# VH-VL binders against COP9 signalosome complex subunit 3 (csn3), part 20

Target 1, 171 residues: COP9 signalosome complex subunit 3 (csn3), of Dictyostelium discoideum (Social amoeba) (q54e53r186to356)
Amino acid sequence: AFKKYKKAIEAFKFVITAPASALSAITVEAYKKYLIVYLIQFGSVQHFPKCTPAVVQRNIKSHCKPYTEFVQSFSNGNINDIMNKASSGAEFFQKDSNWGLVKLSIKSTYRRNIKKLTQTFMTLSINDIAEKVSLPKAKAEQFVLKMIEEGEIFATINQKDGMVTFDECFE
Key: E = the ipSAE of ESMFold2; O = the ipSAE of OpenDDE; V2 = 0.75 times the mean of E and O plus 0.25 times the DockQ between their complexes.

## First folded at step 17 (VH-VL; framework fv_ustekinumab)

Design i5 (from i1 with heavy chain S56R; at its last look DockQ between E and O 0.86; V2 from the best seeds 0.85)
Fold by ESMFold2, look of step 17:
Structure i5 (fold): chain C 171 residues (1-171), chain A 120 residues (1-120), chain B 107 residues (1-107)
Amino acid sequence: as target 1 above (171 residues)
Amino acid sequence: EVQLVQSGAEVKKPGESLKISCKGSGYTFTDYWLGWVRQMPGKGLDWIGIIYPGDRETYYSPSFQGQVTMSVDKSITTAYLQWNSLKASDTAMYYCARLDLFDYGYFDYWGQGTLVTVSS
Amino acid sequence: DIQMTQSPSSLSASVGDRVTITCRASQGIRNYLAWYQQKPEKAPKSLIYDASSLQSGVPSRFSGSGSGTDFTLTISSLQPEDFATYYCQQYNDYPLTFGQGTKLEIK
């Protein structure tokens, strides 16, 4: 129901779009978070907010290379490529204290991919789900259970055979 | 730089309570699951469970569920393993360990271990 | 529960030897397998994850292979510091489980 990160995105946009004659450290920090949080919220990439100053647009990407490469991997849509870019940039994300946000964007991708399965299949085993979304079985089960609890999907899990029945279809 | 520093060795009697600690440093404590692993003397490794400091979500091995309690204090980046009533069979080395970058389930960093000895 | 069985339980070898340790899962775990090295009086150390990927700082003489139920750890040319106990661990399903260990000793 809620657009969870909308206020955060607007705050980052405010910093990024402020009039500027030079690129600031505050703007670089805001842009790093903006890129990742936008992915979490919308599942897509938007490189620059409307009204971003030309000096920012021209200079900022070289300061944010691990971030721009990471978010660009989402254009291909392959979770394995996303994971490879996350791994390659992990030290940079950790030093910036942004590894938590990167992991949230990956979790959001798993949730989206699982939700797509509910729209394609009437039933799948937890093993099937895990294979299709590239997770260990235990982790796939955790995602499915949390998504049911949170009302993101409607499904019933038979614990004995591990079959998941999708009782309603959501887009 | 990533470190997990555990509390010192303990000698206890059956029936006593115990709480051992694991302090994480060099990383963002709330971004990673922490696990506990038991190693009985001269034996292999047994998974006890994992806890997520960010929201305190837990998963216990069935053989340890109800036998121990995992907890965290994220303000001091410390995890705990607690017994209300120790048994002689609890004698073991106890390790805390951080789950991998992506929380899949293997342990990339280990504490030095806490030896717990329970004897009458 | 997924049972992990290592072979051999112990092994004697000389510096320079090639050593192979196997690990079998009681059911399919895809590639969700890790290997650990534990020296006496020390905590385990992660060597390999994802069945075949080396952890940072692990010498290239260590390698892992396999998928499904059958996995191997290979040390291509033993060094004195490699004498230790080795454990496999599956992380496909809970409970997380370890093999019983393989003790590698000097001949």
Scores: ipSAE 0.809, ipTM 0.915, lowest interface PAE 0.5, mean pLDDT 90
Fold by OpenDDE, look of step 17:
Structure i5 (fold): chain C 171 residues (1-171), chain A 120 residues (1-120), chain B 107 residues (1-107)
Amino acid sequence: as target 1 above (171 residues)
Amino acid sequence: EVQLVQSGAEVKKPGESLKISCKGSGYTFTDYWLGWVRQMPGKGLDWIGIIYPGDRETYYSPSFQGQVTMSVDKSITTAYLQWNSLKASDTAMYYCARLDLFDYGYFDYWGQGTLVTVSS
Amino acid sequence: DIQMTQSPSSLSASVGDRVTITCRASQGIRNYLAWYQQKPEKAPKSLIYDASSLQSGVPSRFSGSGSGTDFTLTISSLQPEDFATYYCQQYNDYPLTFGQGTKLEIK
């Protein structure tokens, strides 16, 4: 599910690590997307690809402050901090047409958190899941259903009482 | 600036079909859910449903399930609400509205509304 | 469905008054509650989200509080432009549901 962004990451790395005597606008835009897509793919923070030119490293941060702050908020795993940084930088992300990617990175975090629940519990109500991952009940249910549909988790939902039973994974 | 511009007022007869529109601008149309809300004359707000333009995922209120159809045309950043057979009880103001930044379920921007009048 | 009940249904007040509107949910919705303002022949306007967060551009005289089932919208000092109908809305569960509205009129 998360691996579909691997090619995109490689493409951005190619741009960011290209030999350069000065910082280019294309490199800045590539780096912005790289930061977000890397979070989606790996769930961790990566500031610079290997072999990034020194001139790029020295100058690019001043152009990407909302992105670097947003990415850094993932380090402590606090969803509220992530949401706060996303909100505070929303206008900047939208201006760059990267809000969709930002939302995807946040969604990936919710998916990871839900998946962790499947490793700890045998059964939970949708309400309990929602509370544990800090989502509205309806949104939590949407995530669970989508994850089941995509084979990211193995579970069944009893629509009558809202109970979710996590099935054994053989992987 | 985020804007939702809806089509003009409609006067129809029972049994007729109708499709009203809501054009979004000032934001990435495919990144936000859009919802429809009905307000009957002198009454409160009724949630009809929401649609995600990116993949056309939809959720309808049970009260409106099968009564209306939501759709989108991404190429012109426009959402639609349609009836196959109008009833007099469909007379109301219809608002389109964008869901919040994180798709939680409240509406941060609203269209100006489309008045639909259905009478014999 | 989650029923939202506002009180009062109508309220008369004067400019400068402190006004409080209540919204009660039939079941727990945590802090997933929004407030809207609607003036005659106009579309609703978002005021508060997540029970207590002020929407961008909304005057600070508006505030929201509450969690679980009981929520309040407060206008600390009523201004002439605040006379309108106010709605609460829960977004914890589908279907999304609104309160019946509170009409704030000039005394």
Scores: ipSAE 0.910, ipTM 0.954, lowest interface PAE 0.4, mean pLDDT 95
ESMFold2 (binder alone), look of step 17: mean pLDDT 92; pTM 0.942
ESMFold2, look of step 18: ipSAE 0.790; ipTM 0.913
ESMFold2 (binder alone), look of step 18: mean pLDDT 93; pTM 0.944
OpenDDE, look of step 18: ipSAE 0.910; ipTM 0.954

## First folded at step 18 (VH-VL; framework fv_ustekinumab)

Design ab1 (from i3 with heavy chain S56R; at its last fold request DockQ between E and O 0.90; V2 from the best seeds 0.87)
Fold by OpenDDE, fold request of step 19:
Structure ab1 (fold): chain C 171 residues (1-171), chain A 120 residues (1-120), chain B 107 residues (1-107)
Amino acid sequence: as target 1 above (171 residues)
Amino acid sequence: EVQLVQSGAEVKKPGESLKISCKGSGYTFTDYWLGWVRQMPGKGLDWIGIIYPGDRETYYSPSFQGQVTMSVDKSITTAYLQWNSLKASDTAMYYCARLDMFDYGYFDYWGQGTLVTVSS
Amino acid sequence: DIQMTQSPSSLSASVGDRVTITCRASQGIRNYLAWYQQKPEKAPKSLIYDASSLQSGVPSRFSGSGSGTDFTLTISSLQPEDFATYYCQQYNDYPLTFGQGTKLEIK
């Protein structure tokens, strides 16, 4: 997963940093995707790649307002703020066919938040996890199962009582 | 405009196979979960399952697990619900519905429904 | 499974009336509750999500409230087009489950 997004980021950087005398539509679209994919990959905000032409830096933000606002909402780590900005900009994201990416970025945030729980707690119920990360129980369980499957976290789920035990990693 | 258009009414005999369809349009088909809901005549709504067209991940209600199969053809933005062997008790209206934009689990858009009648 | 129980199963009211429908979950579902409207021979229509959020295009006379196990759908002033069957649905856990429905008829 990391390799996939890293390559995409590099591709977008290539487009965004290409010499330009004026802002192009392709550059704008690349920047929109860059912002979201960067969040997915690193969980942080990145406004401009290095060596972005001055003309692009001066003009691109006005074309990407819903995206920049969405990305900025990740700064405080409040999932409600993120969801609000996603909803507010949904029409734009969908129009640009970037809604899938937006959802992935939100998903990545939930995964990070779940991972943080593994660092604080030894055991939690699926219900507790769901409440702590602000997800429906079923969705939280799906995330946990997927994260275990992918080796992102080490945990076991007791399906009988819904208790999740975070395993010690000796690696 | 988001639309879900389902295939026409079906009249079948017990033991026959059936595959009904639901075509999505007006949105990115692979970005939203689709669900199926059964409504028996004069009865309420029963959740069958959901499928994610992007990777074909599925979740079935235990009551319908093994009884039906959900599938999708992304190339034509169409979802399918199929039976290998129909029973008289399968007589019902079947709705496809799009899951909400954040995939929480409620349905924001619905197809018009496909009436399936199974009788000897 | 989470059982959803609506009350009443049927209700008669007049245009202009205030109507309240209740939905109870067998266990806590926080605010993950949706309401649907279904007219005869029509597909269900989404009204409320997250217990109290109004879907786009739905008249403001519809409102939802509640959290945990007890939820309420309220129509402040019934209009002729509001006579239908209403369903609640929880999406906190799988399987997704609906209430048995409340049929709202003209008195």
Scores: ipSAE 0.919, ipTM 0.959, lowest interface PAE 0.4, mean pLDDT 95
Fold by ESMFold2, look of step 18:
Structure ab1 (fold): chain C 171 residues (1-171), chain A 120 residues (1-120), chain B 107 residues (1-107)
Amino acid sequence: as target 1 above (171 residues)
Amino acid sequence: EVQLVQSGAEVKKPGESLKISCKGSGYTFTDYWLGWVRQMPGKGLDWIGIIYPGDRETYYSPSFQGQVTMSVDKSITTAYLQWNSLKASDTAMYYCARLDMFDYGYFDYWGQGTLVTVSS
Amino acid sequence: DIQMTQSPSSLSASVGDRVTITCRASQGIRNYLAWYQQKPEKAPKSLIYDASSLQSGVPSRFSGSGSGTDFTLTISSLQPEDFATYYCQQYNDYPLTFGQGTKLEIK
């Protein structure tokens, strides 16, 4: 993972966990970004950082409902549930200028799901990968190619038959 | 409100260069792919390509690869389609269109079109 | 390349009629199919995505169905404002491709 996401998370945690007698607008904005960036970085949900003040925990969810519902969809959701929650909250995410972060969290989920396939299968076609992760074939191919180029997965694509062969890295 | 406003109609001669524009507003320009689609007079729709303003990544239809260039200027939220040397066969209506919110590949908002006429 | 073939190429119908337009892909595209409406001298407008999902603001008389290679757009009760050309578009593979269009004329 990039150090900059971890630094951003620590900055958001600092704002969220600061002693407070009332919920502030800056705390609400930090929490919105925290939820999504945490999901991008770790692929899981941590609803509140350690030592979050009780007044924040009691009051913040009513200000962040689309965000908490979106990140919750990752706990039980197949990709369809995640897309539905993203769509239903889209106006709020766009108004907050956070739609870009929401899209990054979805991209991170596709990357994690593709990575998991390398742990289960030795060979899959691009079309099989696309079906398993619920993407158009063209998009699945783009993810696979970028992930190979970036060293995130270790695979070779046979251009003649569209088969992807996964390998393990033993460094 | 999401809007895509295209530059005005162009009348050009074969061999001339041309750059037409598409200005996006009402959304974060760098968060969505933008596509170009050609419609020849009385004909259907042809996909030219898509460009991501965030990093300038592009995909062209093979039919248009090397014949046109897509570009963006993020500072003024504007995309461009450019020809180095126009041909009479380039006479068409050109639309810019925004890809769907999940980047799957359909277009949710369209510009009004720019008519390009190339004739002697 | 995935070729998209619409049928019919044109049709005439009366206000109140049920009309059906079909679109066939040359290979499977699962549900990655959109429908557009284009009125004369206007830009296309998105009607349907994911084969059957209505775009926001589209009247409920429009519906889409199908999966794989065979898809249908239905207008349950034709209105005067539905005079237009309709296009399907697949987005499973690049290049993105459109059907040749179906021109709907109101009698």
Scores: ipSAE 0.812, ipTM 0.917, lowest interface PAE 0.5, mean pLDDT 90
ESMFold2 (binder alone), look of step 18: mean pLDDT 92; pTM 0.941
OpenDDE, look of step 18: ipSAE 0.913; ipTM 0.955
ESMFold2, fold request of step 19: ipSAE 0.799, 0.801, 0.798; ipTM 0.916, 0.918, 0.916
ESMFold2 (binder alone), fold request of step 19: mean pLDDT 92, 92, 92; pTM 0.942, 0.942, 0.942
OpenDDE, fold request of step 19: ipSAE 0.919, 0.918; ipTM 0.959, 0.958

Design ab2 (from i5 with heavy chain L34I; at its last read DockQ between E and O 0.92; V2 from the best seeds 0.88)
Fold by OpenDDE, fold request of step 19:
Structure ab2 (fold): chain C 171 residues (1-171), chain A 120 residues (1-120), chain B 107 residues (1-107)
Amino acid sequence: as target 1 above (171 residues)
Amino acid sequence: EVQLVQSGAEVKKPGESLKISCKGSGYTFTDYWIGWVRQMPGKGLDWIGIIYPGDRETYYSPSFQGQVTMSVDKSITTAYLQWNSLKASDTAMYYCARLDLFDYGYFDYWGQGTLVTVSS
Amino acid sequence: DIQMTQSPSSLSASVGDRVTITCRASQGIRNYLAWYQQKPEKAPKSLIYDASSLQSGVPSRFSGSGSGTDFTLTISSLQPEDFATYYCQQYNDYPLTFGQGTKLEIK
């Protein structure tokens, strides 16, 4: 997963940093995707790649307002703010065919938050996890199961009582 | 405009197989889960399951697990619900519906429904 | 499974009336509750999500409230087009479950 997004980021950087005398539509679209994919990969905000032409830096933000606002909402780590900005900009993201990426960025945030729980707690119920990360129980469980499957976290779920035990990693 | 258009009414005999369809349009088909809901005549709504067209991940209601199969054809943005052997008790209206923006679990857009009648 | 129980099962009211429908969950579902409207021979229509958020295009006379186990759908002033069957649905846990429905008829 990391390799996939890293390559995409490099491809977008290539487009964004290409010599330009004026802002192009391709550069704008690349920047939109760059912002979101960067969030997916690193969980942080990145405004401009190094060596972005001055003309692009001066003009691109006005074309990407819903995206920049969405990305900025990640700075405070408040999932409600993120969801609000995602909802507010939903029409724009969908129009640009970037809604899937937006969902992935939000999903990555939930996964990171779940992972943080494994560093703080030894055991939690699925309900507790869901409440702590602000998800429906079923969705939280899906995330946990997927994260276990992918080796992102080490945990076991007792399906009888819904208790999740975070395993010690000796690796 | 988001639309879900379902296939026409079906009249079948017990033991026959059936596959009904739900075509999505007006949105990116692979970005949203599709759910199926059964409504028996004069009754309420029963959740059958959901399927994610992007990777074909599925979740079935225990009551429908093994009784029906959900599938999708992304190339034509169509979801399917199929029976291998229909029963008279399968007589109902079947709705496809799109899950919400964030895939939490409620349905924001619905198909018009497909009436399935199974009788000897 | 989470059982959703609506009350009443049927209700008669007049145009202009204030109507309240209740939905009770067998266990806590926080605010993960949706309301739907279904007219005869039509597909359900989404009205409310997250217990109290109004879907786009839905008239403001519709409102939802509640959290945990007890939820309410309110129509502040009934209009002729509001006579229908209403369903609540929880999406906190699988399987997704609906209330049995409340049929709102003209008095």
Scores: ipSAE 0.920, ipTM 0.959, lowest interface PAE 0.4, mean pLDDT 96
Fold by ESMFold2, fold request of step 19:
Structure ab2 (fold): chain C 171 residues (1-171), chain A 120 residues (1-120), chain B 107 residues (1-107)
Amino acid sequence: as target 1 above (171 residues)
Amino acid sequence: EVQLVQSGAEVKKPGESLKISCKGSGYTFTDYWIGWVRQMPGKGLDWIGIIYPGDRETYYSPSFQGQVTMSVDKSITTAYLQWNSLKASDTAMYYCARLDLFDYGYFDYWGQGTLVTVSS
Amino acid sequence: DIQMTQSPSSLSASVGDRVTITCRASQGIRNYLAWYQQKPEKAPKSLIYDASSLQSGVPSRFSGSGSGTDFTLTISSLQPEDFATYYCQQYNDYPLTFGQGTKLEIK
């Protein structure tokens, strides 16, 4: 099943934009999750929701450095930089119980990158796809199969030679 | 500290069923795949399969497909490996192991092993 | 299935020696290779991933190299605690497969 995170994002925005005279722990936790979940949902970064208090904007980065660096890698880097930032911050994400969300954001990036390939190529081998998106062959195949099953891409895999033929929605 | 603790040694007869366990602690159990690896006495390592506690997705080695069943109980952070009918050739050490941070396919933490002896 | 072939199957060496163990894949696996150390009566321990990346807490005398089909594990100065069996493992494709092992005996 497809995931929609819009309700969660609105809840986090509510916490982050609440009037405040000082930065609270609740706001810090909401911001950490907001950054990653927004990235999962939209594939882009919005560092601050509209109406975020100045005290929050000024003070929150020192509490969320691994998160802001990780999220920034999506806007300005490729998958290698994303993976490096995830690795560097892994201990912090794990202590915050947010490693699962970080992995989901990386998974969503692989899906987007694979989908871009369907727009450029008519056919690619699983090996070609794996190289282009920087995954082990088995993992690339798993993504492609799941994306076909979920209707995210339209393709057929020839199991004997590992060739993937991309179809668009037929008219 | 990440730890995988396996159930104790088992001595069984051919045809009996068996379920061995692997309890994970010190990390978020549902964030990582758990794998099972067999080591026959004096031999190397054989991959059995991997299971994802989050949604129970599984991948088995063809050599073990239909021979064993992997399962999880998220509420007690425990993975299981189960046989419905043991054979003498199932005598081996069985390890559970956690898949790497990014689910690529190597194992970063291992249980201590469960020795299974099947003797007629 | 991708077959992983290690050489040698057994090796005797002295403390301080430089030791090299090789692993060959039956088809290209790019850099998706790990090395494990297994001491007697213990579980395997991850040493190297990504062919050449050292796991946290592993002594720097261990190193890995190679890509494609040919890989090496090197111990630059053998220590007494390095007595173990070493396994390579590919994780490019399923089934995940291990080499047969290299037993390192300290003279």
Scores: ipSAE 0.807, ipTM 0.919, lowest interface PAE 0.5, mean pLDDT 90
ESMFold2, look of step 18: ipSAE 0.800; ipTM 0.914
ESMFold2 (binder alone), look of step 18: mean pLDDT 92; pTM 0.943
OpenDDE, look of step 18: ipSAE 0.906; ipTM 0.952
ESMFold2, fold request of step 19: ipSAE 0.801, 0.801; ipTM 0.916, 0.917
ESMFold2 (binder alone), fold request of step 19: mean pLDDT 92, 92, 92; pTM 0.941, 0.943, 0.943
OpenDDE, fold request of step 19: ipSAE 0.920, 0.919; ipTM 0.959, 0.959
ESMFold2, last read: ipSAE 0.796, 0.802, 0.788; ipTM 0.913, 0.918, 0.917
ESMFold2 (binder alone), last read: mean pLDDT 92, 92, 92; pTM 0.941, 0.941, 0.941
OpenDDE, last read: ipSAE 0.920, 0.919, 0.919; ipTM 0.959, 0.959, 0.959

Design ab3 (from i5 with light chain N31K; at its last look DockQ between E and O 0.89; V2 from the best seeds 0.86)
Fold by ESMFold2, look of step 18:
Structure ab3 (fold): chain C 171 residues (1-171), chain A 120 residues (1-120), chain B 107 residues (1-107)
Amino acid sequence: as target 1 above (171 residues)
Amino acid sequence: EVQLVQSGAEVKKPGESLKISCKGSGYTFTDYWLGWVRQMPGKGLDWIGIIYPGDRETYYSPSFQGQVTMSVDKSITTAYLQWNSLKASDTAMYYCARLDLFDYGYFDYWGQGTLVTVSS
Amino acid sequence: DIQMTQSPSSLSASVGDRVTITCRASQGIRKYLAWYQQKPEKAPKSLIYDASSLQSGVPSRFSGSGSGTDFTLTISSLQPEDFATYYCQQYNDYPLTFGQGTKLEIK
């Protein structure tokens, strides 16, 4: 994880937890970004930051509905639910200039799902990987190649048959 | 409102260079892949390639690899398609098009096209 | 490369008719198939993605079906604005490839 996301999260927490008598627009904006960036950084659904004022907790959900629904889809949904919530909220995310962050959270999910496959299988074809993670073959291959290049997974691709062999970590 | 506005028609001779443009507006230019598609007169559609303005990553169709260059200037939200030496067979309509929301590979918004005519 | 073959290459129909256009892929592409409409002197317009999902703003008379290698675009009741050329496109693998087109003409 890069330290810049952690610093961003702490900055958003500062705004969200500031003492308040009423919900402010600044707090709403910080919460929107907090939800998505937290998901990118940690891959999990989050609760309100510690010490979030009661007035914020009571009122903020109605101002952030597409965001809370999107984030919630990660806790008990499948990839189809996640993509449906992203699509349903796309106009709101785009208007807020947050669509790029939403796409990053989705890409992080694909990477996590591919990594889980390397821990379960010794070999899979690119087609198998693509089906299991719900991507076009070309996109699945791109993810696998980038993840190998970055050292996130250890694997080799046989170009003749498209088989990917997952290796144990090399020292 | 998403718009892709392309540069005007071009009439060129074989061997000349050319750079045509596609200006995107109404969306965050760096969040979406942008593609180029060729349509030869009276024929179908050929994929040229896609480029990501955010980091300039590219994928070319093998038929166009080395024949044409895609580039972007994100400060003016503009993509370019460039030839160093045109051939008569390059005569076609050229479309820019934005890739779908999730980068899967279909095009959801298209420019109006730039007609390129190459003849002696 | 995955070759996309459309049939018929052209057809004539009247307003109100039901029209079916098929697209066949040389290899399995699962659901990753889009349909476009192109009117004379105009850019293509996206109609269908993921084989059967209707793009926003596209009339419900358009529908798509199929998976794997065989796909169908159906227009349930033709309107005057539907006379155009239709293209399928696969996006399962690179290079992205289009069918050769189906020209739908007024009878």
Scores: ipSAE 0.799, ipTM 0.913, lowest interface PAE 0.5, mean pLDDT 90
Fold by OpenDDE, look of step 18:
Structure ab3 (fold): chain C 171 residues (1-171), chain A 120 residues (1-120), chain B 107 residues (1-107)
Amino acid sequence: as target 1 above (171 residues)
Amino acid sequence: EVQLVQSGAEVKKPGESLKISCKGSGYTFTDYWLGWVRQMPGKGLDWIGIIYPGDRETYYSPSFQGQVTMSVDKSITTAYLQWNSLKASDTAMYYCARLDLFDYGYFDYWGQGTLVTVSS
Amino acid sequence: DIQMTQSPSSLSASVGDRVTITCRASQGIRKYLAWYQQKPEKAPKSLIYDASSLQSGVPSRFSGSGSGTDFTLTISSLQPEDFATYYCQQYNDYPLTFGQGTKLEIK
């Protein structure tokens, strides 16, 4: 997954930084995806790749306002702000067939927030995790399980009482 | 416009296999979870399960686990619900429905339903 | 499993009436509660999500309230097209569960 996003980012950079005398529709679409994929990969976004043509820089923002606003909402990691911007721009993202990417970026934020909990607490119930990250219990549990499976966090879940114990990381 | 179109009514005998379909259109099929809901005659709604067409991740209700199988064909934006061996108790209306914008777990769009009748 | 109990199971009302339907969860589900409307021989229609958010295209006479275990669907002024069966559904935990339904009939 990590390799996939890195390759995609490079491909989008290639398109965005291509010499241009005018802004093209392809460049706009590439930039939209670049913003979201970059966010997924790094958790923060720089608006323009290095060597982006001046003509692109001057004109592309007007075509990507829902995307730039959405990306900016990630600055504080507040999921409510993110969800609000996602909702507000939903029609645009869907029209561009980028809703899936938007969802992935949001998912990434939830994962980061869960990971932060592992650094602060020794144990939490699934319910507590869900409340802290603003998810339904079932969804929070799915996240935790998947994160454990993927080695993103080290934790054990007691299925009897729903308690999650965060294990010590050797790192 | 978002639409879910389900296959036609089915009349089957106990022990027969069945696969009903739900075709999504008007949205990116792989970006939304789809669910199945059963409604027995004159009764309420029972959640069967949900499937994510993008990676085919599934969650079943314990009551339906092992009883039915959800699947998707992304190439034709179609979801399926299948039985290997029908029972008379499977007689019901079956709805496919799209999960909400953020995949929380409520259904924002519904198919018209497929009536399945299983009788000897 | 989380049991959802609606009250009443059925009620009769007249056009113009204010109608209230309640839904109680067997355990806390926070705001993760949806309401649906189902007319005879039709598929359910989404009305409310997140306990109080109105689904797009749904008339403003519909409203939802509540949090935790007790929820309410309100129709401020009943219209002829509102006679139907209404269901609540929790999506805090799996399995997803529905209330038994409330049939709203014309008086």
Scores: ipSAE 0.909, ipTM 0.955, lowest interface PAE 0.4, mean pLDDT 95
ESMFold2 (binder alone), look of step 18: mean pLDDT 92; pTM 0.944

